# VH-VL binders against IMP cyclohydrolase (purO): the designs that were tried, part 29

Target 1, 198 residues: IMP cyclohydrolase (purO), of Methanopyrus kandleri (q8tz52)
Amino acid sequence: MYVGRFLLAGKLEDGTPIAVYGVCSRSFSDRRIEVREGAAFVVPEDPSYITENPYVTYTCARIVDEFLVLTNGAQTDPIADKLESGVPPREALVSVTFAMDYEHDEYNTPRISLITDGETFWLGRVAPEEVYFRVMKPKDGEGYLLSVYGEYAEVPSKPNMTLDREDPLECDPVPSFEHYVCSVIARHDGGRWSLEAR
Key: E = the ipSAE of ESMFold2; O = the ipSAE of OpenDDE; V2 = 0.75 times the mean of E and O plus 0.25 times the DockQ between their complexes.

## First folded at step 20 (VH-VL; framework fv_flanvotumab)

Design n5 (from m6 with light chain K54R W94Y; at its last fold request DockQ between E and O 0.85; V2 from the best seeds 0.00; counts 0 for: pae E 2.05 > 2)
Fold by OpenDDE, fold request of step 22:
Structure n5 (fold): chain C 198 residues (1-198), chain A 122 residues (1-122), chain B 108 residues (1-108)
Amino acid sequence: as target 1 above (198 residues)
Amino acid sequence: QVQLVQSGSELKKPGASVKISCKASGYTFTRYYMNWVRQAPGQGLESMGWINTYIGKPTYAQGFTGRFVFSMDTSVSTAYLQISSLKAEDTAIYYCARYKGNYWETEWFDPWGQGTLVTVSS
Amino acid sequence: EIVLTQSPATLSLSPGERATLSCRASQSVRSYLAWYQQKPGQAPRLLIYDASNRATGIPARFSGSGSGTDFTLTISSLEPEDFAVYYCQQYSNYPPYTFGQGTKLEIK
C-alpha cells in the first residue's frame, strides 16, 4: 500500500508514548530527515540542495516543552509557535491546520497534524472533502495511524494499529508501506521527548 | 494555458556543443519536474532524465551521463539541455515534457514541448 | 527495469474500422499506464492515463483498458487524423519511466 506521508501516534505496550512521522514517495528516494536541537526536518539527501523552499525543506517535528508537534508540511512551526505562546494544543492544532488548508497541488494533498504531551494526542486532517480533528487518549499498545493517501487517509475513530513491538516502524501495517523513504521517531521518557531520524 | 516552447532547430558539427531551451508558461515552473526525451530518426521515445525544478537538481538516465547537462533559469521559467562533444548519433529530436504530479509523486508527461531537432553532420 | 512491449509493430486499417493496440509489461504496473499519440512531425500527445482515463480533449472513440501486465488501447471507429504512432508508458515505479517501442497505425 502506498500511503505517501503518515503520522503514527500512541503508546507502546510498556506505556511509552511514541509518535512517528514517516515519508514514502512513489517516485523518489533521495530525501531524508535531520534532527537538530529539538526539531526534525525533511531535507534533500544531498545537503548541497538544501533550500528555504518550504516544499523541499520543512520542519516535520518540533518539541515545545512537554509537547511534541508532528506534521507533513509548513504547519509545524506555526503550530509550535502558538504552543510556545501559551495557546492550548487543541486550539493551536485546529487554528493553524485549518487556516493553512490542504495543499493546493495537483493532488490537493491533505495536511495532517499531531500534537501530544505523552498522555493526550490531538490529531487532525484537512482535505478538500473533509476537515476532522480528534482528541485521543491511547491505552498501552494502542496506535493511531493517519496517512496522506490510501486506506489510512482518515482520522481514525478508534485505534487502527497495535504497537506490539519496541520499534514502532516494525508494527503492522508500517512494514507493508510501499516506497518507504525515511521517518522520525519521537519517544517520551521521563517527561521529555527525544527524536530519532530513521 | 499550460505550454512548453522549445528553441529552434540546430545544425552542428561533430565535437561541437548545443544548448536547447524549454520555456514554460501557464503554470508555476518550480512546482513541476521537467523531463527530457530523445527521439532518434525513425525511432521511439527515450527518457533522458529530468530536472528537479524545485531545487535545480538534475537526474540522468542510463546512457545520458557525461555529455548531457540539465539546467534551469527560474527567472524566465526555462529548462535547458546542453549536449557537448556532439556525435552523429546525437542527431535526434529532443523534447521537454512536464511531469504530472508534485514534489513527492510523478506520473505521466503532460504537456510536451514541440521538440527541437538537432542535426550533427560533418 | 520494467519493459513494455507493444503489438503489433504496424497496424494497417481503413477509416471507420476498429483499432486494437496492445501493450504488455514485463511485470505488473497495476493501472499506472499512459498512452500517447504522435503524428508525423509532431510531439507526442497524452491520450490515456491510469490505464483507462481519457485526457482532456480526447475524443470518446479512444478508450484504454487493462491492468497488471496487459493493456489495450482501442479506437472504436478510425478517423483519418488517427493514423499515427502510439506509445505506452508505465509509471508504477521510480523514474525514469520507460516507453513501449510504439505501434504504427497506418492507412490501408
Scores: ipSAE 0.920, ipTM 0.952, lowest interface PAE 0.4, mean pLDDT 96
Fold by ESMFold2, look of step 20:
Structure n5 (fold): chain C 198 residues (1-198), chain A 122 residues (1-122), chain B 108 residues (1-108)
Amino acid sequence: as target 1 above (198 residues)
Amino acid sequence: QVQLVQSGSELKKPGASVKISCKASGYTFTRYYMNWVRQAPGQGLESMGWINTYIGKPTYAQGFTGRFVFSMDTSVSTAYLQISSLKAEDTAIYYCARYKGNYWETEWFDPWGQGTLVTVSS
Amino acid sequence: EIVLTQSPATLSLSPGERATLSCRASQSVRSYLAWYQQKPGQAPRLLIYDASNRATGIPARFSGSGSGTDFTLTISSLEPEDFAVYYCQQYSNYPPYTFGQGTKLEIK
């Protein structure tokens, strides 16, 4: 299945909170995610092509105290900035994602955004025909998958996958995603979020 | 409206070089990848590769990784194909064609340039 | 690499007849299949995208069908201007996207 870019949120069976931002792309595969302290960035694989264009190079993950922000675009940093200023997660997620709106590119690409503190997950999608935000508290083993395109292109109202593998990228249906390029996995271990690029 | 206009036909000797231009209008040049297609006389269509106009990166199809160079000038919304060390077998019509899509997803070609005939004869 | 095989190579028909052109993929391209028309001395023109959707300005006599590996372009009643070469193209993998070898539709 082709889903484009996607967010995965939930808890592993052992109760470990996790979140994933993943990139699938039909244009080319030579992008990667670079992790720095407290943040992750989508960049061209070859550093000589890195630009300041926020459509090409952008923050996809940022840790703010107990919160993790994960998105498919330039909205990551403004959401994180609002959290740093003391704005509650619900308001930070909704105000930024809605104000930036869907991408006005050829396909009016939806924005997908996630905030979590490891217990509560705030998830949203802004598209031309639909604006939807939801809060959820996953139980152990429950996963919530949200994508730009395809079967998972709506904010789920209940768990729509099971996180029954140690590696969340190996949990169905993720192995069936076409044109997978790269991802960042966030785990909440020892009271802290950590980021790992794939 | 969206349009691609190519430079005129070329007559060349073996060993020479040629540079074909493809000027885009009616859309934002750096928001759509540009493809090059070769059609030898009486033959079908061969994709030669493309240039990622967001970052300026060319990618070449198998068989086109030597004498063929894709480039662009965003200030005039123009893509270029340069062929060096021309051979008789390079005699063909060369088309530019815009990908439908964006940075993340690409699809079919629309529009096409009108084509540039390159004739290489001794 | 996905290979597209078009058949027949040449189709000889008269105006008013129905034309059926086939494109077969070596592996599934789902619905990521386009059809182009190329008249002598002209660039290819998009007819059909996503297997069955007519491009803007294409007459209703052109229709596309199929998914997976087997695709058909149908011209319900041929007009004199329809005698041309027709190509299918897949865009299911990363570029470069591949073309079929073409079907020449000629006047009988």
Scores: ipSAE 0.707, ipTM 0.863, lowest interface PAE 1.4, mean pLDDT 93
ESMFold2 (binder alone), look of step 20: mean pLDDT 90; pTM 0.908
OpenDDE, look of step 20: ipSAE 0.065; ipTM 0.670
ESMFold2, look of step 21: ipSAE 0.000; ipTM 0.484
ESMFold2 (binder alone), look of step 21: mean pLDDT 90; pTM 0.905
OpenDDE, look of step 21: ipSAE 0.800; ipTM 0.907
ESMFold2, fold request of step 22: ipSAE 0.005, 0.000, 0.584; ipTM 0.497, 0.486, 0.835
ESMFold2 (binder alone), fold request of step 22: mean pLDDT 90, 89, 90; pTM 0.897, 0.895, 0.904
OpenDDE, fold request of step 22: ipSAE 0.039, 0.720; ipTM 0.647, 0.894

Design n6 (from m6 with heavy chain N102D; at its last look DockQ between E and O 0.62; V2 from the best seeds 0.00; counts 0 for: pae O 4.3 > 2)
Fold by ESMFold2, look of step 20:
Formats: C-alpha cells, structure tokens, sequence
Structure n6 (fold): chain C 198 residues (1-198), chain A 122 residues (1-122), chain B 108 residues (1-108)
C-alpha cells in the first residue's frame, strides 16, 4: 500500500509510549532525518543542497519539556513555540495546524500533526476535504496510525493497529508500506523523550 | 498551456560543446523535476537523468556521467543540458520532459519539449 | 532494472481496424505504466497513465488495460493520424524509469 508520510502514536505492550514520523515518497529516496539536541529534521541526503524552502527542509520532531511534537511539515516549530509559551496542547495543535492549512501543491498535501506527553496524544489532519482533530489515551499495545494518503488518511476514532513488536516499524501494517524512505522514532523512557533516526 | 520550448537544432564538430535550453511556461518551474531524454537516429527513448528543480540537484543515469551536465536558471524558468567533448555517437534528438508530480510524488512525463537535434559531423 | 518488452515490433493495419499493442514487464510494476505516441519528427505524447487512465484530450478510441506485468493499449477504430510508434514506460519504483523498445503501427 502507498500512504505517503505518516504518524504512528501509542504504547508498546510493555506500556512504553512511542511515536513515529515516517516518510514514504514515490519521487526520489534521497532524503534522511537528522537528529540534533531534542529535534529531528528532514533534509536532503546531500547537505550541499539544503534550502530555506520549508517544503524541502523542515523540522519534523521537537521536544518541549515533557511534550513531543511530530509533524509532516513547517507546522512543527510554531506548534512547539506555542507549547513553550504555555499554550495548552489542544489549542497549540488545532490553532497552528488549521491556520497553516493543507499545502497548496500539486496534490494539496494534507498536514498531519501530533503532540504527546506520553500519556495523552493529540492528533490532527487538515486536508481540502476534511479537518479533524482527536485526543486519545492509548492503553498498552494500542496504536493509532494516520497517513497523508491511502487507507489510513483519516484521524482514527479507535486504535487501528496493535504495537505488538518492540520495533514499531515491524508492527502491521507498517512493513507493507511502499516506497519507505526514512523515519524518526520517539520513545518515552524514564520521563524523557528520545529520538532515533532510521 | 503548460509548455516546454527547447532551443534550436545544432550542427557541431567532434570535440566541440553544446548547451541546449528548455524553457518552461504555464506552471511553477521549481515545483516539478525535469528529465532529459535522448533518442538516437532510428532508436528508442533513453532517459539520461534529471534535475531536482526544488534544490537544483542533478542526477545522471549510468553512462551519462562526465560529459553531460544538467543545470537550471530559476529566474527564467529554464533547464539546460550541456554536452562537452562531442562525439559522433552524440548525434541524437534531445528532449526535456517534465515529471508529473512534485517533490514527494514523481510519475510519468508530461509535457515534453519539442526536441533539439544535435548533429556531430566531421 | 525493470525491462519492458513490447510486442509486436511492427503492426500493419488499415484505417478502421482495431489495434492491440502489448507491453510486458520483467517484474510487477503494479499499475504504474504509461503509454506514449510518437509521430515522425515529433516529441512523444502521453496517451495513458496508471495503466488505464486517459490523458487530457486523448480520443475515446484509445484505452489501456492490465496490471502487474501484462499491459495492453487498444485503439478501437484506427484513424489515419494514429499510425505512429508507441512506447510504454514504467514508474513503479524510484527512478530511473524505463521505456519499452516501441511498437511501430503502420498503414497496411
């Protein structure tokens, strides 16, 4: 299946809170995610081609105290900035993602955004046809998958996957995703978020 | 209205160089990758590689490294193919063709430029 | 590398007849297959994308079908302007995308 870029949120069976931002792309595979000091960035593989264009080079993850922000675009930093200013997660997620709207590119690419403190997860999608935001508190083993395209291109109202593997990328249906390029995995351990690029 | 217009045909001697232009109109140039395709006389279509117009990065298919250079000028929405040290075997029609899609999704070629015939003769 | 093999190499038919052109991939390309028409002295023109979808402005007599490894371009009733070379192209995985060698459709 082709889903484009996706967010995965939930808890492993051992109760570990986890979140993933993954990149699938039918264009070229020459992107990677770079992790630096509480943040992760989607960048061109060759750094000599870095640009100010936020469609190409952007923050995809940012840790703000107990909060993790994970998105598919330029909305990551404004959401994180609102959290730093004391804006509650629900308001930070909704106001920024909705105000920035979907991308007005060839495919009107939806924005997908996540905030979590490890217990509560705030998830949203803004698309031309639909705007939807939801708060969830996953139980152990419950996963919520949201993608830009395809079968999972709607904010789920109930868990739609089981996080039954230690590596969330090995949990169904993720291994079936076509054109996988890179991802960042966030794990909540000892009261802290950590980021790992894949 | 989406259109690619290439520079005119060239007659060159071996060892010379040529620079073919491909001017885009009717769309945002930096939002779509540009491909170069070679068709030798009586032969099929051969992709030479592409330029990522979002970041300016060229990628060359195997066999097209060294003497072939893709470049662009976004201020005039134009892609370029430069061929140096021309050989008789470089005689062909060279097409530019836009990838349908964007930075995340690339697909078939539409539109194509009208083609530029490069003839290399002694 | 995914190899596309077109058959027949040459197809000789008269106006009004039905043309059936085949493209076979060396491995599955799912539905990521396009067809182009190239008339003498002209650039290729997109006819069909994603195996079966007509490009803008393509006459109803053109249709595409197939998935996986076997694809067909059909021209239901040939017009004089349809005599040309036809190429298939796959874009299944990341570039480089490959073309078939072409089928020449000529007037009998």
Amino acid sequence: as target 1 above (198 residues)
Amino acid sequence: QVQLVQSGSELKKPGASVKISCKASGYTFTRYYMNWVRQAPGQGLESMGWINTYIGKPTYAQGFTGRFVFSMDTSVSTAYLQISSLKAEDTAIYYCARYKGDYWETEWFDPWGQGTLVTVSS
Amino acid sequence: EIVLTQSPATLSLSPGERATLSCRASQSVRSYLAWYQQKPGQAPRLLIYDASNKATGIPARFSGSGSGTDFTLTISSLEPEDFAVYYCQQYSNWPPYTFGQGTKLEIK
Scores: ipSAE 0.361, ipTM 0.730, lowest interface PAE 3.4, mean pLDDT 91
Fold by OpenDDE, look of step 20:
Structure n6 (fold): chain C 198 residues (1-198), chain A 122 residues (1-122), chain B 108 residues (1-108)
Amino acid sequence: as target 1 above (198 residues)
Amino acid sequence: QVQLVQSGSELKKPGASVKISCKASGYTFTRYYMNWVRQAPGQGLESMGWINTYIGKPTYAQGFTGRFVFSMDTSVSTAYLQISSLKAEDTAIYYCARYKGDYWETEWFDPWGQGTLVTVSS
Amino acid sequence: EIVLTQSPATLSLSPGERATLSCRASQSVRSYLAWYQQKPGQAPRLLIYDASNKATGIPARFSGSGSGTDFTLTISSLEPEDFAVYYCQQYSNWPPYTFGQGTKLEIK
């Protein structure tokens, strides 16, 4: 299944909070994720082609104190900024994602957003035909998958994912990420988030 | 109306260069890849590669490296194909064709330019 | 690389007859297959995308079917303007996407 972009959030079997932002593209195989200074960026594989185009290069992850922010576009920084200013995560997520609305490009690309402090996860998706926000507190080994397109974009959601492996992308049922390009994996350890590009 | 308009036919000598244009209209040029397709006389369609209109990065299919250069000018929504050191076997109709890159599954070619005939003859 | 093989190479029929064109992939392309029509002296035109979806403005007599490795383009009742070369294309894997070698539909 082609999903475009996806968020995976939950806790591993050992209780470790995790969150993943992934990129799928049938044409753009030349993307990678770069991690630096408590943030992650989707960038061209070849650094000589890095541009200010928000559809080519954008922030997809921000760590703000105890919070992690993951999104598929320009809403990442505004959400993070609200968190830095002391706005509650639910308000930060909903207000920004809703206000920015779906991408008003030729295809009305939906926005997906996530905030988490390791215990609570706030998820949202804004599309032309639907607005969805959810607060969840996953149990050990429980995960949730949200995507821009495909079956994981449907609300109500399908059954929760099972995270019984060390690799969060090896969940049950196994998602079919067609044309997978790259991901960033966030792990919560010792009260702090870490980012790993894949 | 979405359309691609290519430059006119070319007659060249072996060893010369040719640059053909493909002007896009009716859509956001930088939101679609531009693919180039070659069709030799009486033969089928052969994908040459594409240019990423988001960043201007060309990708060439096997057999189309070296003498073939994809470029673009976003200010005029135009893609270019340049062929250097022309050979007789380069004689063909060259098409530009639009296809979507990111987020969507629209990866078929639509629309097509009208084609540009390049004839290489002594 | 995924190879598409079209059959027959040439199909000779008369107006009003039913045409059935085949496209076989060397491996599964799921439903990521398109059909194009090319008339003499013209550029290819999209007919079908995603195996069975009809492109805008395409007559009802055209239909596509299949998934995986076997695909079929059907023209229920041939019109004089339907005699042309037809190509299938897969876009399942990474670009560049490959074409079949084409089927020439000629008038008997």
Scores: ipSAE 0.026, ipTM 0.627, lowest interface PAE 4.3, mean pLDDT 89
ESMFold2 (binder alone), look of step 20: mean pLDDT 89; pTM 0.897

## First folded at step 21 (VH-VL; framework fv_flanvotumab)

Design p1 (from n5 with heavy chain N102D; at its last look DockQ between E and O 0.25; V2 from the best seeds 0.00; counts 0 for: pae E 14.3 > 2)
Fold by OpenDDE, look of step 21:
Structure p1 (fold): chain C 198 residues (1-198), chain A 122 residues (1-122), chain B 108 residues (1-108)
Amino acid sequence: as target 1 above (198 residues)
Amino acid sequence: QVQLVQSGSELKKPGASVKISCKASGYTFTRYYMNWVRQAPGQGLESMGWINTYIGKPTYAQGFTGRFVFSMDTSVSTAYLQISSLKAEDTAIYYCARYKGDYWETEWFDPWGQGTLVTVSS
Amino acid sequence: EIVLTQSPATLSLSPGERATLSCRASQSVRSYLAWYQQKPGQAPRLLIYDASNRATGIPARFSGSGSGTDFTLTISSLEPEDFAVYYCQQYSNYPPYTFGQGTKLEIK
């Protein structure tokens, strides 16, 4: 199944909070994720394609204090900025994602966003036909999957998953996803978020 | 409405050069790659390569390196194909076609320019 | 490289008849296949994308089916304007994407 982009979030069986942003692409398999300075960026594999164009390179992850922000586009930084300024997570996620709306390209690409402090997970998806925001408090071993397209996109769906892995890296990629390209995996260790590119 | 309009037909002598234009309208030019397709008389469609309209980087398919140059002018939303040292076998219709997007998953060619006939004859 | 083979090379039919065009891939392309129509003296036009989705403005008599390696373009009842060359294209791999060699649909 092609999902385009996806968010996976929840807790491992041992209670460890995790979150993943993944990229699938039928036409741009030459992408990678670079992690630096508490953030992650989707960039071209070929450095010669790296520009300031936000559609070539974009922030997909930011750590802000106890919060982790994952999104599929330009909403990442604005959400993170609101959090940094003290705006509550729910407000930050909803206000920015909703205001920015879905991408007004020919495909009307939905925006998906996640904020989490390790205990609470705020998820959202804005598409032409649907706006979806939800607050989750996953139990140990419980996860949620939200995607731009496909089975995990539309409501009502059951994006809940069982996370029985002890290594967050084993949660990526999701085997059912087609044209997997890259991902960033966030793990909450010792009260701090860490990012790993894969 | 999304549209690609190409320059008119060309008649050239062997050894000459030709530059075909493809003007885009109805969409953000820099958000979609532009593909070039060659069709020799009575033959099928042949991909020549594309230009990354984000940064202007061309990618040439096998067999289309050297004499073929993709370029663009973002100020007028126009892509160009230049063929130098023309040969008789270069006689064909050349199409520009909106190809793939960088962030968006445009996978097929749509739309197409109307095509530009290049005839190389002594 | 994925090779697309179209069959038949030429299909001769009359208006009102059903046309069935085949496109076979050398390896699975899942559903990432498009069909184009090229009328004489015109540029190709997108008919079908993702194997079975009609492009905007395409008549209902056109339909696409298949997945993996075998794909079919069907024209339920041929109109005079449907006589043209049809190409399939796969986009399951990283670009460039490849075309079939085409099927010429001609009037009997």
Scores: ipSAE 0.026, ipTM 0.627, lowest interface PAE 5.1, mean pLDDT 88
Fold by ESMFold2, look of step 21:
Structure p1 (fold): chain C 198 residues (1-198), chain A 122 residues (1-122), chain B 108 residues (1-108)
Amino acid sequence: as target 1 above (198 residues)
Amino acid sequence: QVQLVQSGSELKKPGASVKISCKASGYTFTRYYMNWVRQAPGQGLESMGWINTYIGKPTYAQGFTGRFVFSMDTSVSTAYLQISSLKAEDTAIYYCARYKGDYWETEWFDPWGQGTLVTVSS
Amino acid sequence: EIVLTQSPATLSLSPGERATLSCRASQSVRSYLAWYQQKPGQAPRLLIYDASNRATGIPARFSGSGSGTDFTLTISSLEPEDFAVYYCQQYSNYPPYTFGQGTKLEIK
């Protein structure tokens, strides 16, 4: 199954809140995720492309106080800036992503976005045919998967996967995703978010 | 409707120059590279190179680095191919073709312009 | 550079027959291969992308197969409008993108 870029949010069976942003791509040059204090960036493997076209890189994760922001594009930083200014999560998510709309590229690529404080998760998808936002509070072992393409290209109204492995990338259906490239995994432990690139 | 419309056929003498235009419509010009492809009589398709329409940087295939110049005008969504010091061997149909623009995705050419015939004869 | 070699150079067939066109790459292009049709006086037209996917509006009689270095375009039952020149193109390496030399499909 090809899903493109995806978000995974929920709690492991031990109650640990987690979130994942993953990239699936058939690109000639691979992308990777670079983690720096409190943030993660999608960057090209070949640094010469960064020099020629700065718009091929973006922040995909940013930690702001108790909040994690995780998205598939340029909306990460504006959402995080709103949170830093004291705007509530729902308002930050909705106002930024509605104003930025979907990507007006050849495929009208949807924007997918997540905010979470480890207990409450705000998930959104902005596409040409629909705009949908939902808040959820996962129970232990519950996972919510949202992708750009395919079967999961709709904000789920109930858990649509089970987080029954310690490594969320090993939970069904993630191992079956085609052309997996890289991801960032966020874990909430000891009252703090941490980021790990894969 | 996404389309590329090229300038009309040219009849030139050796030593002259020609500038072929390729006007894009129905999409954002600067998001996609523009390629130039040559087809000489009795020959197949030959990639000449491309121009990065975001920054205006041309890249030329081997054999096309001297007398061939790619340029553009983003205000009118138009790419140009200029050939100087024309030779009889430059007689060919020249196509522009859009390459889907994302540095990380490799793709085919779609759409193509209708082609511009350049005939160089004395 | 990656060289694409098409065979045969010319294929003479009648309407209703099956056509099989080959494209061989000098090194693996994985599945990054397209097929184009070009009729006299017209620009090339995309038929198949990523080795086996039909482009929008292309009839089901056209099919592509293969991966790595060996690729095939098949036209299951030739129609009069199918007599044209066919090109393969690889786009697996950033540059340069290369074309095969073409196969001319002509009426016997």
Scores: ipSAE 0.000, ipTM 0.461, lowest interface PAE 14.3, mean pLDDT 86
ESMFold2 (binder alone), look of step 21: mean pLDDT 90; pTM 0.897

Design p2 (from n5 with heavy chain Y103F; at its last look DockQ between E and O 0.60; V2 from the best seeds 0.00; counts 0 for: pae E 8.1 > 2)
Fold by ESMFold2, look of step 21:
Structure p2 (fold): chain C 198 residues (1-198), chain A 122 residues (1-122), chain B 108 residues (1-108)
Amino acid sequence: as target 1 above (198 residues)
Amino acid sequence: QVQLVQSGSELKKPGASVKISCKASGYTFTRYYMNWVRQAPGQGLESMGWINTYIGKPTYAQGFTGRFVFSMDTSVSTAYLQISSLKAEDTAIYYCARYKGNFWETEWFDPWGQGTLVTVSS
Amino acid sequence: EIVLTQSPATLSLSPGERATLSCRASQSVRSYLAWYQQKPGQAPRLLIYDASNRATGIPARFSGSGSGTDFTLTISSLEPEDFAVYYCQQYSNYPPYTFGQGTKLEIK
């Protein structure tokens, strides 16, 4: 299945909170995710191109105190900035994602955004046909998958996957995603988030 | 009114070079790749490769490295195909075609240029 | 790489008849398949994208169907201008994009 970019949020069976931002792309697979200083960036595989193409580089993850922000685009930094200024997560997520709207590119690309403190997850999608935001508190083993396109292109009202593998990328249906490029996996260990690029 | 207009047909001797232009209008040139497609007389369509119009990076299909060079001039929204050391087997119609997609997705080719016939004969 | 095989190589029919052109992929391309028409001396023209959607200005007699590996272009009632060469193209996997070898639709 092709989903484009996706967010995965939930808890592993041992109770460890996790979140994933993944990139699937049919047309631009020369990218990787670079982790630095509590943030993650989608960047060109060749670092000589990093400053030449703003359409291929962006912050996809940022840690702000106990919060993790994970998105598919330019909304990451404004959401994180609002959290730094003391804006509550619900307001930070909704106000920024809604105000930036879907991308008015050739595909009308939806924006997907996540904030979490490890117990509460705020998830949203803004698309041409619908706007939806939801708060959730996953139980152990529960996963919530949200994508730009395809079968999971709707903010789930109930868990829609089981996090039954130690590697969340191995949990169904993620192995069936076509044109996978790269991802960042966030794990909440000992009261703080850590980021791992794939 | 998205349009690709190619330079006129060329008659060349073996060993010469040719530079075909493909001028784009009606869209932002740097947001879409430009593809080059060869069609030898009586034959089907053969992809030669493309140029990433944002960074200027060409990618060539097998058999098209060396004598074939893709380039561009973003100031005039124009892609170029240069063929050096022309051989009789280079006789073909050369098309440019816009990659209808963006940096995240790929799709079909639309529009196509009108084609440039290059004839190489002694 | 994905290979597209078109059949038949040549299809001879008369105006008013129904044409059925096949394109088979060596592996699934889901719905990411386009059809082009090329008349003699002209550039290819997009007919169908995403397996079944008509491009702007394409008459309703043209329809596309299929998914996965098996695709069909149908022309319900042939008109004189429809006799041309037809190519399928896949864009499921990046890169390279590939074309089928073509089906020539000619007047019987």
Scores: ipSAE 0.013, ipTM 0.528, lowest interface PAE 8.1, mean pLDDT 88
Fold by OpenDDE, look of step 21:
Structure p2 (fold): chain C 198 residues (1-198), chain A 122 residues (1-122), chain B 108 residues (1-108)
Amino acid sequence: as target 1 above (198 residues)
Amino acid sequence: QVQLVQSGSELKKPGASVKISCKASGYTFTRYYMNWVRQAPGQGLESMGWINTYIGKPTYAQGFTGRFVFSMDTSVSTAYLQISSLKAEDTAIYYCARYKGNFWETEWFDPWGQGTLVTVSS
Amino acid sequence: EIVLTQSPATLSLSPGERATLSCRASQSVRSYLAWYQQKPGQAPRLLIYDASNRATGIPARFSGSGSGTDFTLTISSLEPEDFAVYYCQQYSNYPPYTFGQGTKLEIK
């Protein structure tokens, strides 16, 4: 199944909070994720394509104190900035994602956003036909998947996942996803978030 | 409405150069890649490559390196195809075509320019 | 490189008849396949995308089906204006995308 971009969030069986942002693309497979300074960026593999165009290069992850922010576009930084300023995560997520709306391109690409402190997970999706925000407190071994397209996109069809792996990196890529390109794996360890690109 | 309008037909001698234009309208030019397609007389469609209209970087398909140059002028929303050292086998209709979608979901060609016939004859 | 092979090379039919055109991929392209129509002296026009979705303004008599490696374009009842060359295109990989060699639909 083609999902475009996806968020996977939850806790491993041992209680370790994890979150993944993944990229699938039918047309542009030459993308990678670069991690630096508590953030992750989707960039072209060919550095000559790196520009200020938000469709070519964008922030997909930011760590802000106890919070992790994952999104599929330009809403990442604004959400993170609100968190930095002390705005509650629910407000930060909803206000920014809703205000920015879905992307008004030829496909009206939905925006998906996630904030988590390791215990609570705030998820949201803004699409032309639906706006969805949810607060979740996953149990050990419980995971949630939210995607731009496909069966993980629409409510009430929300398949939950069981996260029984000890290494969050083994959770990526999701086998059911077609045309996988890259992802960033976030792990909450020792009270801190860490990012790894895959 | 989204539209691509190409320059008129060209008649050239072998060894000469030609520059075809493709003017885009009805959409943000820099938001979609522009593809070039060649069609020799009585033959099928052949992808030549594309240009990243945001940064102006061309990507050429195999067989279309060297004498073929993709360029653009964002100020007039126009893509260009230049062919140098023309050969008789370059005689063909050349099309510009916009990739449908976005920078992540761009897939098929829509719309197409009307095509530009280039005839190379001594 | 994914190679698309169209068949038949030429299809001769009469108005009102059903036309079935085939496009086979050398490897799976999932549903990432488009069909184009090219009338004499004109540029190609998008008919079908994602294997089975009809483009805007395309008559209902045109339909696409298939997935993986085998795809079919069907014209339920041919109109005089349908006699043209038809191309399939795959876009399952990074551009540039490849075309089939085309099927010429001609009047019998």
Scores: ipSAE 0.031, ipTM 0.620, lowest interface PAE 4.6, mean pLDDT 88
ESMFold2 (binder alone), look of step 21: mean pLDDT 91; pTM 0.907

